VH-VL binders against q9hk44. Designs and how they scored, part 8

Target 1, 202 residues: q9hk44
Amino acid sequence: MNSRIMFIGGVPGVGKTSISGYIARNTDIDIVLSSDYLREFLRPFAPQESHLETSVYDAWKFYGDMSDDNIIRGYLDQARPIMGGINRVIARALANGEDLIIESLYFVPDMMDEMVLKNAFLAYVYIDDPDLHRSRLEDRINYTHRNSPGSRLAAHLKEYRTIMDYSMDMARGRGIGLYSTDDYALARQRLLDDFRKFVDRR

## First folded at step 21 (VH-VL)

Design t3
Fold by OpenDDE, last read:
Structure t3 (fold): chain C 202 residues (1-202), chain A 122 residues (1-122), chain B 108 residues (1-108)
Amino acid sequence: as target 1 above (202 residues)
Amino acid sequence: EVQLVQSGAEVKKPGESLRISCKGSGYSFTSYWISWVRQMPGKGLEWMGKIDPSDSYTKYSPSFQGQVTISADKSISTAYLQWSSLKASDTAMYYCARHESPSYSFEDFDYWGQGTLVTVSS
Amino acid sequence: SYELTQPPSVSVSPGQTASITCSGDKLGDKYAHWYQQKPGQSPVLVIYQDSERPSGIPERFSGSNSGNTATLTISGTQAMDEADYYCQAWDRRENHVVFGGGTKLTVL
């Protein structure tokens, strides 16, 4: 039997952690990995040039002044080792026939093997309304990050939305589904339905 | 039942514009993508491009980029293929075909139109 | 650009097994689909995702895909199976659909 694997991307505040949990509970998938923990795990071992010790919203500083281009460069530097790890994790799950959900800020399908892309359901979640996005970042303390004020991340909304736009463009250009979480309930249901369709075709 | 019905055969001259249509029925039109495929006389199938009718996102083959325009009117479940200026080399059979979303499928064409023959000659 | 290569023609006697190949770089890491086209008709999907048969397609049609080659197999070939067959794949990286050159199957 084929393993059920979902790789979901999205910047902080879009609700990818919650939606991944929802899908896991509704599909009986027990293993859900977060790139936040994967990043933390990799930090001691990652190449220096990846700058994983720096927050993604500050990674542009290694290239000079703040710009969309430098923000993306910094993002991609961090993404390289993490995507390499994610690719191997998914490959393992596929080899063993294990079900798996991975939710990740770092979502770069071009850094994944074709075999992985063939056998995993890929999705990118986003949020259209920047004000709603800000509020959701601020409210993280009430939901998924109980001991971490969301105001810190909200201060870097520009950087996150730049990354989001880049990621959405990449995803769309490669046939990957985009899911707006402005209507969160609708988004998670659509994502679940598409995932089930993916699984049913295999 | 699912059907893709294309517009009738066309006889045109070089330089003329043309738009042919593909109407879907028997299914939710916006839930499936539409591709256009060219088949020149006695030749093989050539993918031209595709459209997501839900938001009119389009992707073209490099060989057809800038040569044709693919569009859709979801209100009448119809996709279009159009030329601004036809050439003799555009003489061919043109098929529309549907596939499920690439988000959860791999773009297999499960239903095809009957084809539209386009003849361009001076 | 991604390319798929098919033999121009394959011949088989009635009742025998026909095999049509489709070659592409790491095609086994993609899904291959197959279409049958008879003269004056639209293509018909006969195999999707390497080995799946759509409803209404006879069981004598089967498919496989590994390495660089996908194969359409027709067991117990019948006269009615004489047609052109096309393989097809989706190149996700470029988001392009690609067809093979087609194979004319003749039933002798």
Scores: ipSAE 0.906, ipTM 0.948, lowest interface PAE 0.5, mean pLDDT 96
Fold by ESMFold2, last read:
Structure t3 (fold): chain C 202 residues (1-202), chain A 122 residues (1-122), chain B 108 residues (1-108)
Amino acid sequence: as target 1 above (202 residues)
Amino acid sequence: EVQLVQSGAEVKKPGESLRISCKGSGYSFTSYWISWVRQMPGKGLEWMGKIDPSDSYTKYSPSFQGQVTISADKSISTAYLQWSSLKASDTAMYYCARHESPSYSFEDFDYWGQGTLVTVSS
Amino acid sequence: SYELTQPPSVSVSPGQTASITCSGDKLGDKYAHWYQQKPGQSPVLVIYQDSERPSGIPERFSGSNSGNTATLTISGTQAMDEADYYCQAWDRRENHVVFGGGTKLTVL
């Protein structure tokens, strides 16, 4: 029996946590991992060059002015240890025939091992409307992250959308599906349908 | 009942423009990508490029980037391959072929057009 | 650029097993697909995702892919199997489709 592996990328506020729960319930996949907690687990062990002690929206400061390039460089520094861990988790699941959903801020196709690219369903979730994205960040505390103040995150919408646009470009260029959650119900159905097609082709 | 029907054979002179077509039927046209594949006389298959008809995103082989234009009109379920200035070396058979979305598939071409022979001579 | 290499020709007697190889750097980390092209005809998909057979393709067609080599195998080869065979992969990092150079299968 082949493992059913879904790896969902997206910045905060796009609905990846809620969607991963929906997919889990509708596929009977028991294990859902969030990179938010993987990041916290790794912080005391990560090398300082990764900048994991710093919020992702501040990591550009290690490179100078706030520019798209510096935001992306800071993001990629943090992504390196997280993606390394994700590769190993997926490799274990594949070796054991286990099912898994991973949802992650850190979604970097060039850091995915070849067995991830061949064997995992890859998806990137985004919001097209910036005003909707800001609103969802502000409301995040009310839906999925009860005590994390969304107003702090919404102040960094620019950094998150820079990372999102970069990730969408990289995903598109490598044939990874993009799923707009501006219409959330449509997005989750598209994801579920495409995941089932991916599984059925094996 | 899936079909990819290509436009008819063409005889052209160097320097002329040309657009050939590939019409899909019997399936949801925007759910599949279209690739163009060249086969020179007596030679193998060469991938030229592909298009996602849902949003017109294109990707070209490096050998064909800037040499041809790939486009699609999803309202009539048709993809196009076009040259602004043909060369004698463009003489070949040209196929269109489809694959499912790479969101959940790996670019296997399950249906091919019948081919369009393009002959470019003085 | 990622390249796939095939032998130019393979000859077998009717009823024998034909093996057509396709070589590429770490090709086993990608999916290999196979197409049959008879003279004057369009290519036809005969194997996809290394080893899957589309509906309507005879069971004597099979495929494998490991390490640097994918192999199309035709058991009980028949005269109608005489054709050109192409392997194909997707280089996902560059997002390029890549075909092998083709192998002419002769059944004598």
Scores: ipSAE 0.822, ipTM 0.914, lowest interface PAE 0.7, mean pLDDT 93
Fold by OpenDDE, last read:
Structure t3 (fold): chain C 202 residues (1-202), chain A 122 residues (1-122), chain B 108 residues (1-108)
Amino acid sequence: as target 1 above (202 residues)
Amino acid sequence: EVQLVQSGAEVKKPGESLRISCKGSGYSFTSYWISWVRQMPGKGLEWMGKIDPSDSYTKYSPSFQGQVTISADKSISTAYLQWSSLKASDTAMYYCARHESPSYSFEDFDYWGQGTLVTVSS
Amino acid sequence: SYELTQPPSVSVSPGQTASITCSGDKLGDKYAHWYQQKPGQSPVLVIYQDSERPSGIPERFSGSNSGNTATLTISGTQAMDEADYYCQAWDRRENHVVFGGGTKLTVL
């Protein structure tokens, strides 16, 4: 029996955590992992002042002045160890025949093995409307992060949207589905349907 | 019944422009991608490029990038392949073919058009 | 660029098993699809995702894919199976479709 694996990417505020939970409940997949926790898991092993100790929206500082290029470079530096871990986690799940959903800010399929990519459903969720994106970041305290003010993240909307645009471009160029969560209900249904189509072909 | 119907054979001269068409029927046109495939006389299949009719996103083979333009009109379930200036070397059979989205499939072509023969000669 | 290599021709006697190979770098980590093309006709999908048969394709057609090689197998080959056969794959990294050079199957 083939395992059902979904790897979903998106920057904070797009609703990837909620949509992953929705899909898990509707497909009876019990294990859902978050790159936030994976990052925390790696931190004790990271050198002082490593990229893992810096927020992704500040990662550009390792390269100098704020720019789109430096934002992306910082993002990719943080993504490298986490994507390596995600790749191994998915490979393990596949080897064991386990179902798994991973939701992640770090979404760089080029850092994954071909066999893993072949056997996982990949999706990237995004928000078109920047005002809606800001609002969702500010309001996350009411949903998934009950003890963490969203105002801090909302202040770095520019950095997140830069990462989002880069990720969307890369995802589209590699045939990965893009799902706008401006209409959240529509997005989660479409994603669920595509995931099922993926599973049915296996 | 799913069908891809292509436009008729073309006889052209070098330097002329040309647009050939591929009309889909019997399915949701925007739910599938369309690829164009060239087959020169006595030769093999060559993938040229593809289009997502839902948003007109296109991807070309490096060999055909800048040489042709792929487009679609989803209102009439039709994909197009066009040249701005034909060459004698463009003489070939051209096929359109359907595949599901790469987001959940691996781009097997389950249906093909009947082909359009393009002859370019002085 | 990603490439698929096929032998230019394969010959079999009626009733024998024909095997057509398709080679590519780590092709086993991809899915291989196979098409049959007869003279003057459009290609027809005969195998998809290495070993799946579309509706209407005879059971004598089968496929496998491992390592660097995919194989189309035709058991009990018939005269009607004489055709050109093409393998095909999708390269995710470049998002390109790639065809093999084709194999002419002759039934003696």
Scores: ipSAE 0.895, ipTM 0.941, lowest interface PAE 0.5, mean pLDDT 95
Fold by OpenDDE, last read:
Structure t3 (fold): chain C 202 residues (1-202), chain A 122 residues (1-122), chain B 108 residues (1-108)
Amino acid sequence: as target 1 above (202 residues)
Amino acid sequence: EVQLVQSGAEVKKPGESLRISCKGSGYSFTSYWISWVRQMPGKGLEWMGKIDPSDSYTKYSPSFQGQVTISADKSISTAYLQWSSLKASDTAMYYCARHESPSYSFEDFDYWGQGTLVTVSS
Amino acid sequence: SYELTQPPSVSVSPGQTASITCSGDKLGDKYAHWYQQKPGQSPVLVIYQDSERPSGIPERFSGSNSGNTATLTISGTQAMDEADYYCQAWDRRENHVVFGGGTKLTVL
């Protein structure tokens, strides 16, 4: 297959959008999708007051008190329909021989088909420093989300970092590359290089 | 030239501890993973586990989990396989092998060490 | 745990085509790699990612993988090709490397 597919995961504030754009521009990949928009696309079809109607940082409420377990459970509940869609989107791109980048908060490769996983470059980006993470959430209005104040998201840093930690453990355990964006320039270059290596092996 | 050079043959008794080594040269040691593979006399290849030398992350086969320890010293481009207490059944040839990161590869072993023969007998 | 199964032995006459199979559940959804091992020697990678040849490997070596079966094919088999051959795959779910049981290829 000639398709170049990258599926990149990470919680808000880590720089997924920017990195994806960077890679797209440096590889001449025209289509970049975001799970944020995919989620919005699915919402009209979801039951009223479903998990998809709730922000991911509030999803734990469906299970009772705030805890790491409930945060992850809520996250996974929202991820299921979105990952199902992402799986089909990637499968279609592969079938058609199309290049595609997908950036997603929801990154659960176990919910994807093996054939899809085999033919896509998977990466998870994260931030080690919580303070840096907070600042990037607060400042995202100046970069990728011009009309969306970051203060709201920054207030839920704990939930995001819980999801991040879980995702990192899962990704690492499955051989998926982890990329710290504490040094953003280094991260995006490493990611680009690894993506190219992936493509070159095909 | 890429090379993996392993330590020499070992003759040990049951209950003794042992550490064997695999030294990489001719490439960036931290850019590749190292796996250990056991081959008992007249038998097939058995994957034991692997290590990312860059951060010493390890993954073991269930059959070898808790039975051996894999480690690495990136300062001297060396990976290790060690036993705290050898058994007669540990008698085998042990290979180290290199593969690219699973992040963009599929873990084909492109280079192998020459093997270390470990004999454990009373 | 994921398992790969190979026939214990395959025999061919010089000049004939040898085929060694490796079976695993949905192996076609994975990549299969092949190694040659001669007596007293370390394994040598002869095919990676189902059908790719490393530098230095003769063109008579080829590979395929579909469904549940990967196949190593040696066309125009030579006496020097007599060896043990192992298939190998990576199981993403467990992040484990898995080898087949090996196949002894005899050139008659």
Scores: ipSAE 0.892, ipTM 0.939, lowest interface PAE 0.6, mean pLDDT 95

Design t3
Fold by ESMFold2, fold request of step 23:
Structure t3 (fold): chain C 202 residues (1-202), chain A 122 residues (1-122), chain B 108 residues (1-108)
Amino acid sequence: as target 1 above (202 residues)
Amino acid sequence: EVQLVQSGAEVKKPGESLRISCKGSGYSFTSYWISWVRQMPGKGLEWMGKIDPSDSYTKYSPSFQGQVTISADKSISTAYLQWSSLKASDTAMYYCARHESPSYSFEDFDYWGQGTLVTVSS
Amino acid sequence: SYELTQPPSVSVSPGQTASITCSGDKLGDKYAHWYQQKPGQSPVLVIYQDSERPSGIPERFSGSNSGNTATLTISGTQAMDEADYYCQAWDRRENHVVFGGGTKLTVL
C-alpha cells in the first residue's frame, strides 16, 4: 500500500488552502493539515531561537533593518521546528499507509528528510502578478479565512513576496514544481493531474 | 512514436567550435527535460547537464560547468550541446536523453538519442 | 558529490540468475534506475523507481533498493542479456544526475 502524500507550500494569499480542499474532494483524501494550526500547536513548545511567537512578516526585526536577507533568515528560523514536525507527520503517514495533504507557509526543501523527498508529491504555489497578490490578501475573508483581517496582511506584501521568491528559487533548483495561481482553476487542475501522475508512476 | 534524433558524426581539429543537436518528435517537447551524457571510448556513462526546454533553465555537472553550453530552441523541438574550443580529450560518443517533469518524476531516462560521435584529432 | 559504485563485471551461466549491485550512501532514500547498453547501441531503461519495469521489458528483469544498495536481478539469463548495465540516481539537493561506473554482464 503506497500512501498518497501531497505537501503544498506557499505564502499567504496564493490560494494553497482552497487548492488543498479541492484536491481533498477530488482524491478522497480525508486528512488535510494546515501549518497555520500546526504553528499554533507548536508555539508553546518551540525553542526561543525560532521566534514563532512573532508573525513571519516581523521576524526580520531580530536581525536588524528590513532586507531580503533578514526576512529570509527570520523565515528560516521559524521554519526549522515546523519542518521538523512535518517530517515526522509524513513519516508516520508513510509507515501507516495513510493518505495526507499538508499545506504550509513553511516549505524549505533543505529541511525535508530524504524519505519526504522520495515519497511525497511536492508543490509550491505562487502568484506572478503582485497586484493580484495584494488584492487576494486584502480580500482573503472572501475565500478561505472568513474572519481574518486581510488588509493588515496586504501591508506586508514585500515580506511575503521576498519569502515567495526565495522559496521558488530553492524549489526550482531541487526539481519541485512551481504552480502559478493567477488562473486559479487552471492551477488546481494542473496540481490534481500532476499528483495523479505521481501516484500512478508507483 | 517518440524519437530523439541527433546530428551526424563530426571530425574536428583541436581549437575548433562545434554545436551538435538533438531533435525530439512524437511528444510535447516542452513537457520533458533533456540531458546530455558523454561516453568516452571504452568508458561508462557521464552525465553532463540538463535543460528544461520550456524556460531554458539549465543545470550542469560540476565536471562540465564552464566546459560546454547546453541550450534549446523549443520552436523547433531541438536541444543543443556546444563547445567553443574543442580538445582531443573531447573525443567521445554524446547522447541526449529525456525525462518527465521532476514535479512528479525522478529523472529516469525513458528515451535516448542514437548518439553523436565526435572525433577531435589533428 | 554523490557517487554510485558497481562491480566491473558479473558472470553467469545461461538460465541462471544474475545479480548486479549498485552502492551509494543511503541509496535506499533515493530512487534507483537501471539501463542496459548493448555494444554499439544507446542505453535502454530496464528498471525505474527501484522496481518498476517499462513496457516491453521482460518480467525476468526485476529490481530492489534498500539501505545503501540497489540490485538489478535477471532471472533465466539469456545470451541476449549480455551487455553493460548502469545504475543511476538523482541527487536532488544538488539537482545532479549520477551514474554508476557500469557492470559488464557476461553469459558463458
Scores: ipSAE 0.822, ipTM 0.915, lowest interface PAE 0.8, mean pLDDT 92
Fold by ESMFold2, last read:
Structure t3 (fold): chain C 202 residues (1-202), chain A 122 residues (1-122), chain B 108 residues (1-108)
Amino acid sequence: as target 1 above (202 residues)
Amino acid sequence: EVQLVQSGAEVKKPGESLRISCKGSGYSFTSYWISWVRQMPGKGLEWMGKIDPSDSYTKYSPSFQGQVTISADKSISTAYLQWSSLKASDTAMYYCARHESPSYSFEDFDYWGQGTLVTVSS
Amino acid sequence: SYELTQPPSVSVSPGQTASITCSGDKLGDKYAHWYQQKPGQSPVLVIYQDSERPSGIPERFSGSNSGNTATLTISGTQAMDEADYYCQAWDRRENHVVFGGGTKLTVL
């Protein structure tokens, strides 16, 4: 029996953490990894040029004025060590025949090893409506980051949507499925069904 | 029964326009991508490009980018291949073929149309 | 531009095993698919995802893919297996479909 591996990308507020939990419960996959905690683990060891010590929404500042290009450059700097680690984690799971769900802000197809592209179910989740996205960010803070100011992440909606739009374009261009969570219940069922089809094809 | 039925053979002159069609039946048309494949007389299969009929997203082979237009009308479960100005070198058999969503599959073509022979001669 | 190379022809006697190769840089890191095309007919999928056989394809057809080479194997070759055979892969980074040049199998 081969490993069942799901790698879900998405920016904060799109529901990737909740969806990964739903999938885990409905597939009996025990291991779910989040890049939020992988990022914290790696910060003391990551190369300086990754700028992993700063928040992703501030990383553009290393390149000059705020622009879409500089936001994306800062994101990609941070993604490099995280994606390197994700490639190794998936390689280990494949070698041991282990199941795994990874949900990550850092989702860069060009940094995925060929064995990830061949053997993992890849999905990118997004929200089409910016007002809904802002609302979901505000709710996320209230439930998952209860000591943070309720508007802190929502103040960076532009940076997150710039990263989301970039990631959607890169994913679409490489045949990776895009899943709108504007209707959360539909999205999680679509993801579960597609994951099962992927597994059934071997 | 899954079927891809293509439009009939065409005899054309250089410079004329042409649109050929591929109609899917027996399955959910928007759940599968459609590719067009050229086979020149006595030659092998050449991938021309593909379309996701659900949103009309297209991808072309570099050899055919700007040479043809691929489109779909999902309301009638039909994909199209179009030339604005045919050349004698366009004489070939043209196939349509489908594959499952790349979200969970790897672009194997499980069903093919019967082919449309296009002859372009002076 | 990812490329797939096949020998132009292979000949076997009836009952023998035919092997048709498809070569590409690190092809084993992709899935290989195989199609049979008889004269005047559309291609038919005979192997997908390296080694899976669609329903209705005889079990004498099998496939493998490792390193730079995918192989279609036909055991107990019959006269009806005489056809052109194409390998195909997906170059995901460019999102292009790539076919090999084809191999004519002759059963003498």
Scores: ipSAE 0.827, ipTM 0.916, lowest interface PAE 0.7, mean pLDDT 93
Fold by ESMFold2, fold request of step 23:
Structure t3 (fold): chain C 202 residues (1-202), chain A 122 residues (1-122), chain B 108 residues (1-108)
Amino acid sequence: as target 1 above (202 residues)
Amino acid sequence: EVQLVQSGAEVKKPGESLRISCKGSGYSFTSYWISWVRQMPGKGLEWMGKIDPSDSYTKYSPSFQGQVTISADKSISTAYLQWSSLKASDTAMYYCARHESPSYSFEDFDYWGQGTLVTVSS
Amino acid sequence: SYELTQPPSVSVSPGQTASITCSGDKLGDKYAHWYQQKPGQSPVLVIYQDSERPSGIPERFSGSNSGNTATLTISGTQAMDEADYYCQAWDRRENHVVFGGGTKLTVL
């Protein structure tokens, strides 16, 4: 009955981990899952064609030159097993009346089950300014991922923004809200308000 | 308090252009989407398309794609439906209706305009 | 494209329960909304998200949705309930709004 489910998508550096923590604190939702850790859990079992052993920003290399199409193909290959798992996790939470927040790099509306589309609050988080996005990637080790070198990730800004732009277009086309974190405090409050409206309408 | 006020009835000839309007008041206009809905004489409701006035993102029903243009001017809280060349088969009542952001809602239309009767007669 | 079907008409006696159905493939995986339209008037939302009533809608209006069928139920039907009733859903994958063909409720 009345599970409160939030599924937040976004590429690295957009603030989805910090926002999910903020929402959890302000809604008393106890379970927050990150696809970074779901990905690690799944890696020993994932099909080879998913290429989950490689970084998402290198997955285009299996298809040829660095192009938007090849970046997106590599992303979608990795997304399939992760999204399959996320669908099952949400289905279990719904069946048991449990609350849940998921934040994930892998956010593919066409891979979401109908029960997810009907019953979960869906949001995609992004940064509009590419220079700010680069800065957020470079600062990442200072705030949330202290041993993950942000300069290495910032070298892949192009790949991340290609995935982000694709994901925003797909989300927009299915009525999924887009939330800019260029102003982080405004974004987290807007997300919290919209999530509460979603819950209150049920 | 919330109102959607549409422009008045129109009598036109085939081939003429027309733009009808829907003005929202009593609410934040850019916080809601606007749909246009056709009702032909004695017939049911047909969804034509919708617009997010905040950025002018538009989606059309396949039956109306290329037949009409939906637009909005958020500075005056107004949405528009327009034809470049009317046909007799465009004779109908046209409603505008709003729904909350699909970010947290599922496209229920909580307020409707009074309707604009368009008559196209040769 | 996604389609919703309704019976063209339903007749009930005053005080009886009216049931109006709306059929669509896996409609229970979507939210169904219902509108009342009286002659010469704009539609009015009477049920949203399967079963929720907007403010001002009498408690005798209720809704359900499962499988392929949503149902609008009016208990204790009154003469003022005589109207056309439309179901509506959102096909999220195509991002289309879809209306049913409408049902004329007659209260005799």
Scores: ipSAE 0.819, ipTM 0.910, lowest interface PAE 0.7, mean pLDDT 93
Fold by OpenDDE, fold request of step 23:
Structure t3 (fold): chain C 202 residues (1-202), chain A 122 residues (1-122), chain B 108 residues (1-108)
Amino acid sequence: as target 1 above (202 residues)
Amino acid sequence: EVQLVQSGAEVKKPGESLRISCKGSGYSFTSYWISWVRQMPGKGLEWMGKIDPSDSYTKYSPSFQGQVTISADKSISTAYLQWSSLKASDTAMYYCARHESPSYSFEDFDYWGQGTLVTVSS
Amino acid sequence: SYELTQPPSVSVSPGQTASITCSGDKLGDKYAHWYQQKPGQSPVLVIYQDSERPSGIPERFSGSNSGNTATLTISGTQAMDEADYYCQAWDRRENHVVFGGGTKLTVL
């Protein structure tokens, strides 16, 4: 396969959008997709009052009281259709030999085909420091989301970090690289280097 | 040149503890994972488990989970395999082998140690 | 658990082509690696990622992988190629490394 495909996961505020752009520019990959828009794209086709109509940080409500378990259940419910779509998108890119980067809140490798897992670079980015995470969420309006107040997302830091912890465990358990963006510059460089190593093995 | 040098042959009795070592040289030790592989006399290769020396993350084969402990001391570029209580059935050749990070590779073992023969008998 | 199956033995005459198979469920959707082990020696990687050859490995060694079967091919087999050969894969979902049972190649 000649296609260069990266699938990068991370909760809001970790910097996955920015780092994906950085990698795209440094590898001449033109197509970068975001699960935020993919989710939006799917919403018209979702059943009425489906879980896709609810923000991921409220998805636990489908299961009752707020708990880590219910947060994850809600997260996984939303992830299923989106991951299915992402899997197909990557499969298409691979079939056509197209380069592609996908950044996604929803990162569930077990919902992907073996062929996709074999031929795509997977990575998960995270933030160790919760205070830094909060501040980055609040500052989104100044960077990647100019018309969206970050305070809304910052109010749901607990839910996001719960999802992050779950995702990190899943990623680590499957040999997927974890990249702390506490040092953003270091993280993006390491990620780029690993991506290049991945590509070079093709 | 890249080398994995393992500790010498061991002769032990059942119930004894043992730790064997695998020292890497000629490369950045923390940039590669180390796996341990068992080969019983006249038998095939059996993957036991692996370790990321950079943070000591370990993953074991189900058959060896709880039976052995894999560890590493990155300060001396050494990985370890240890038993708390040996059994006669632990008699085998044990190899360490390195592979690149699974984050961008698929765990092919490009370099192997020379092996450590462990004999357990009463 | 994921399993890889190899024939216990394969025989070939000098100069002929030897083929050693490794079978696993959807193995073609994984990468297969191959190792050569001679008596009293450590295994040596001879093929990685289905068909890639490490430096120092003769060109007569090649590999392929599709469907459920990976194949190690040795063209123009020589006496020195007599050894045990093991296939290996990585199961990402379980994060386990898996070896085949090994194949003894005899050069007649």
Scores: ipSAE 0.904, ipTM 0.948, lowest interface PAE 0.5, mean pLDDT 95

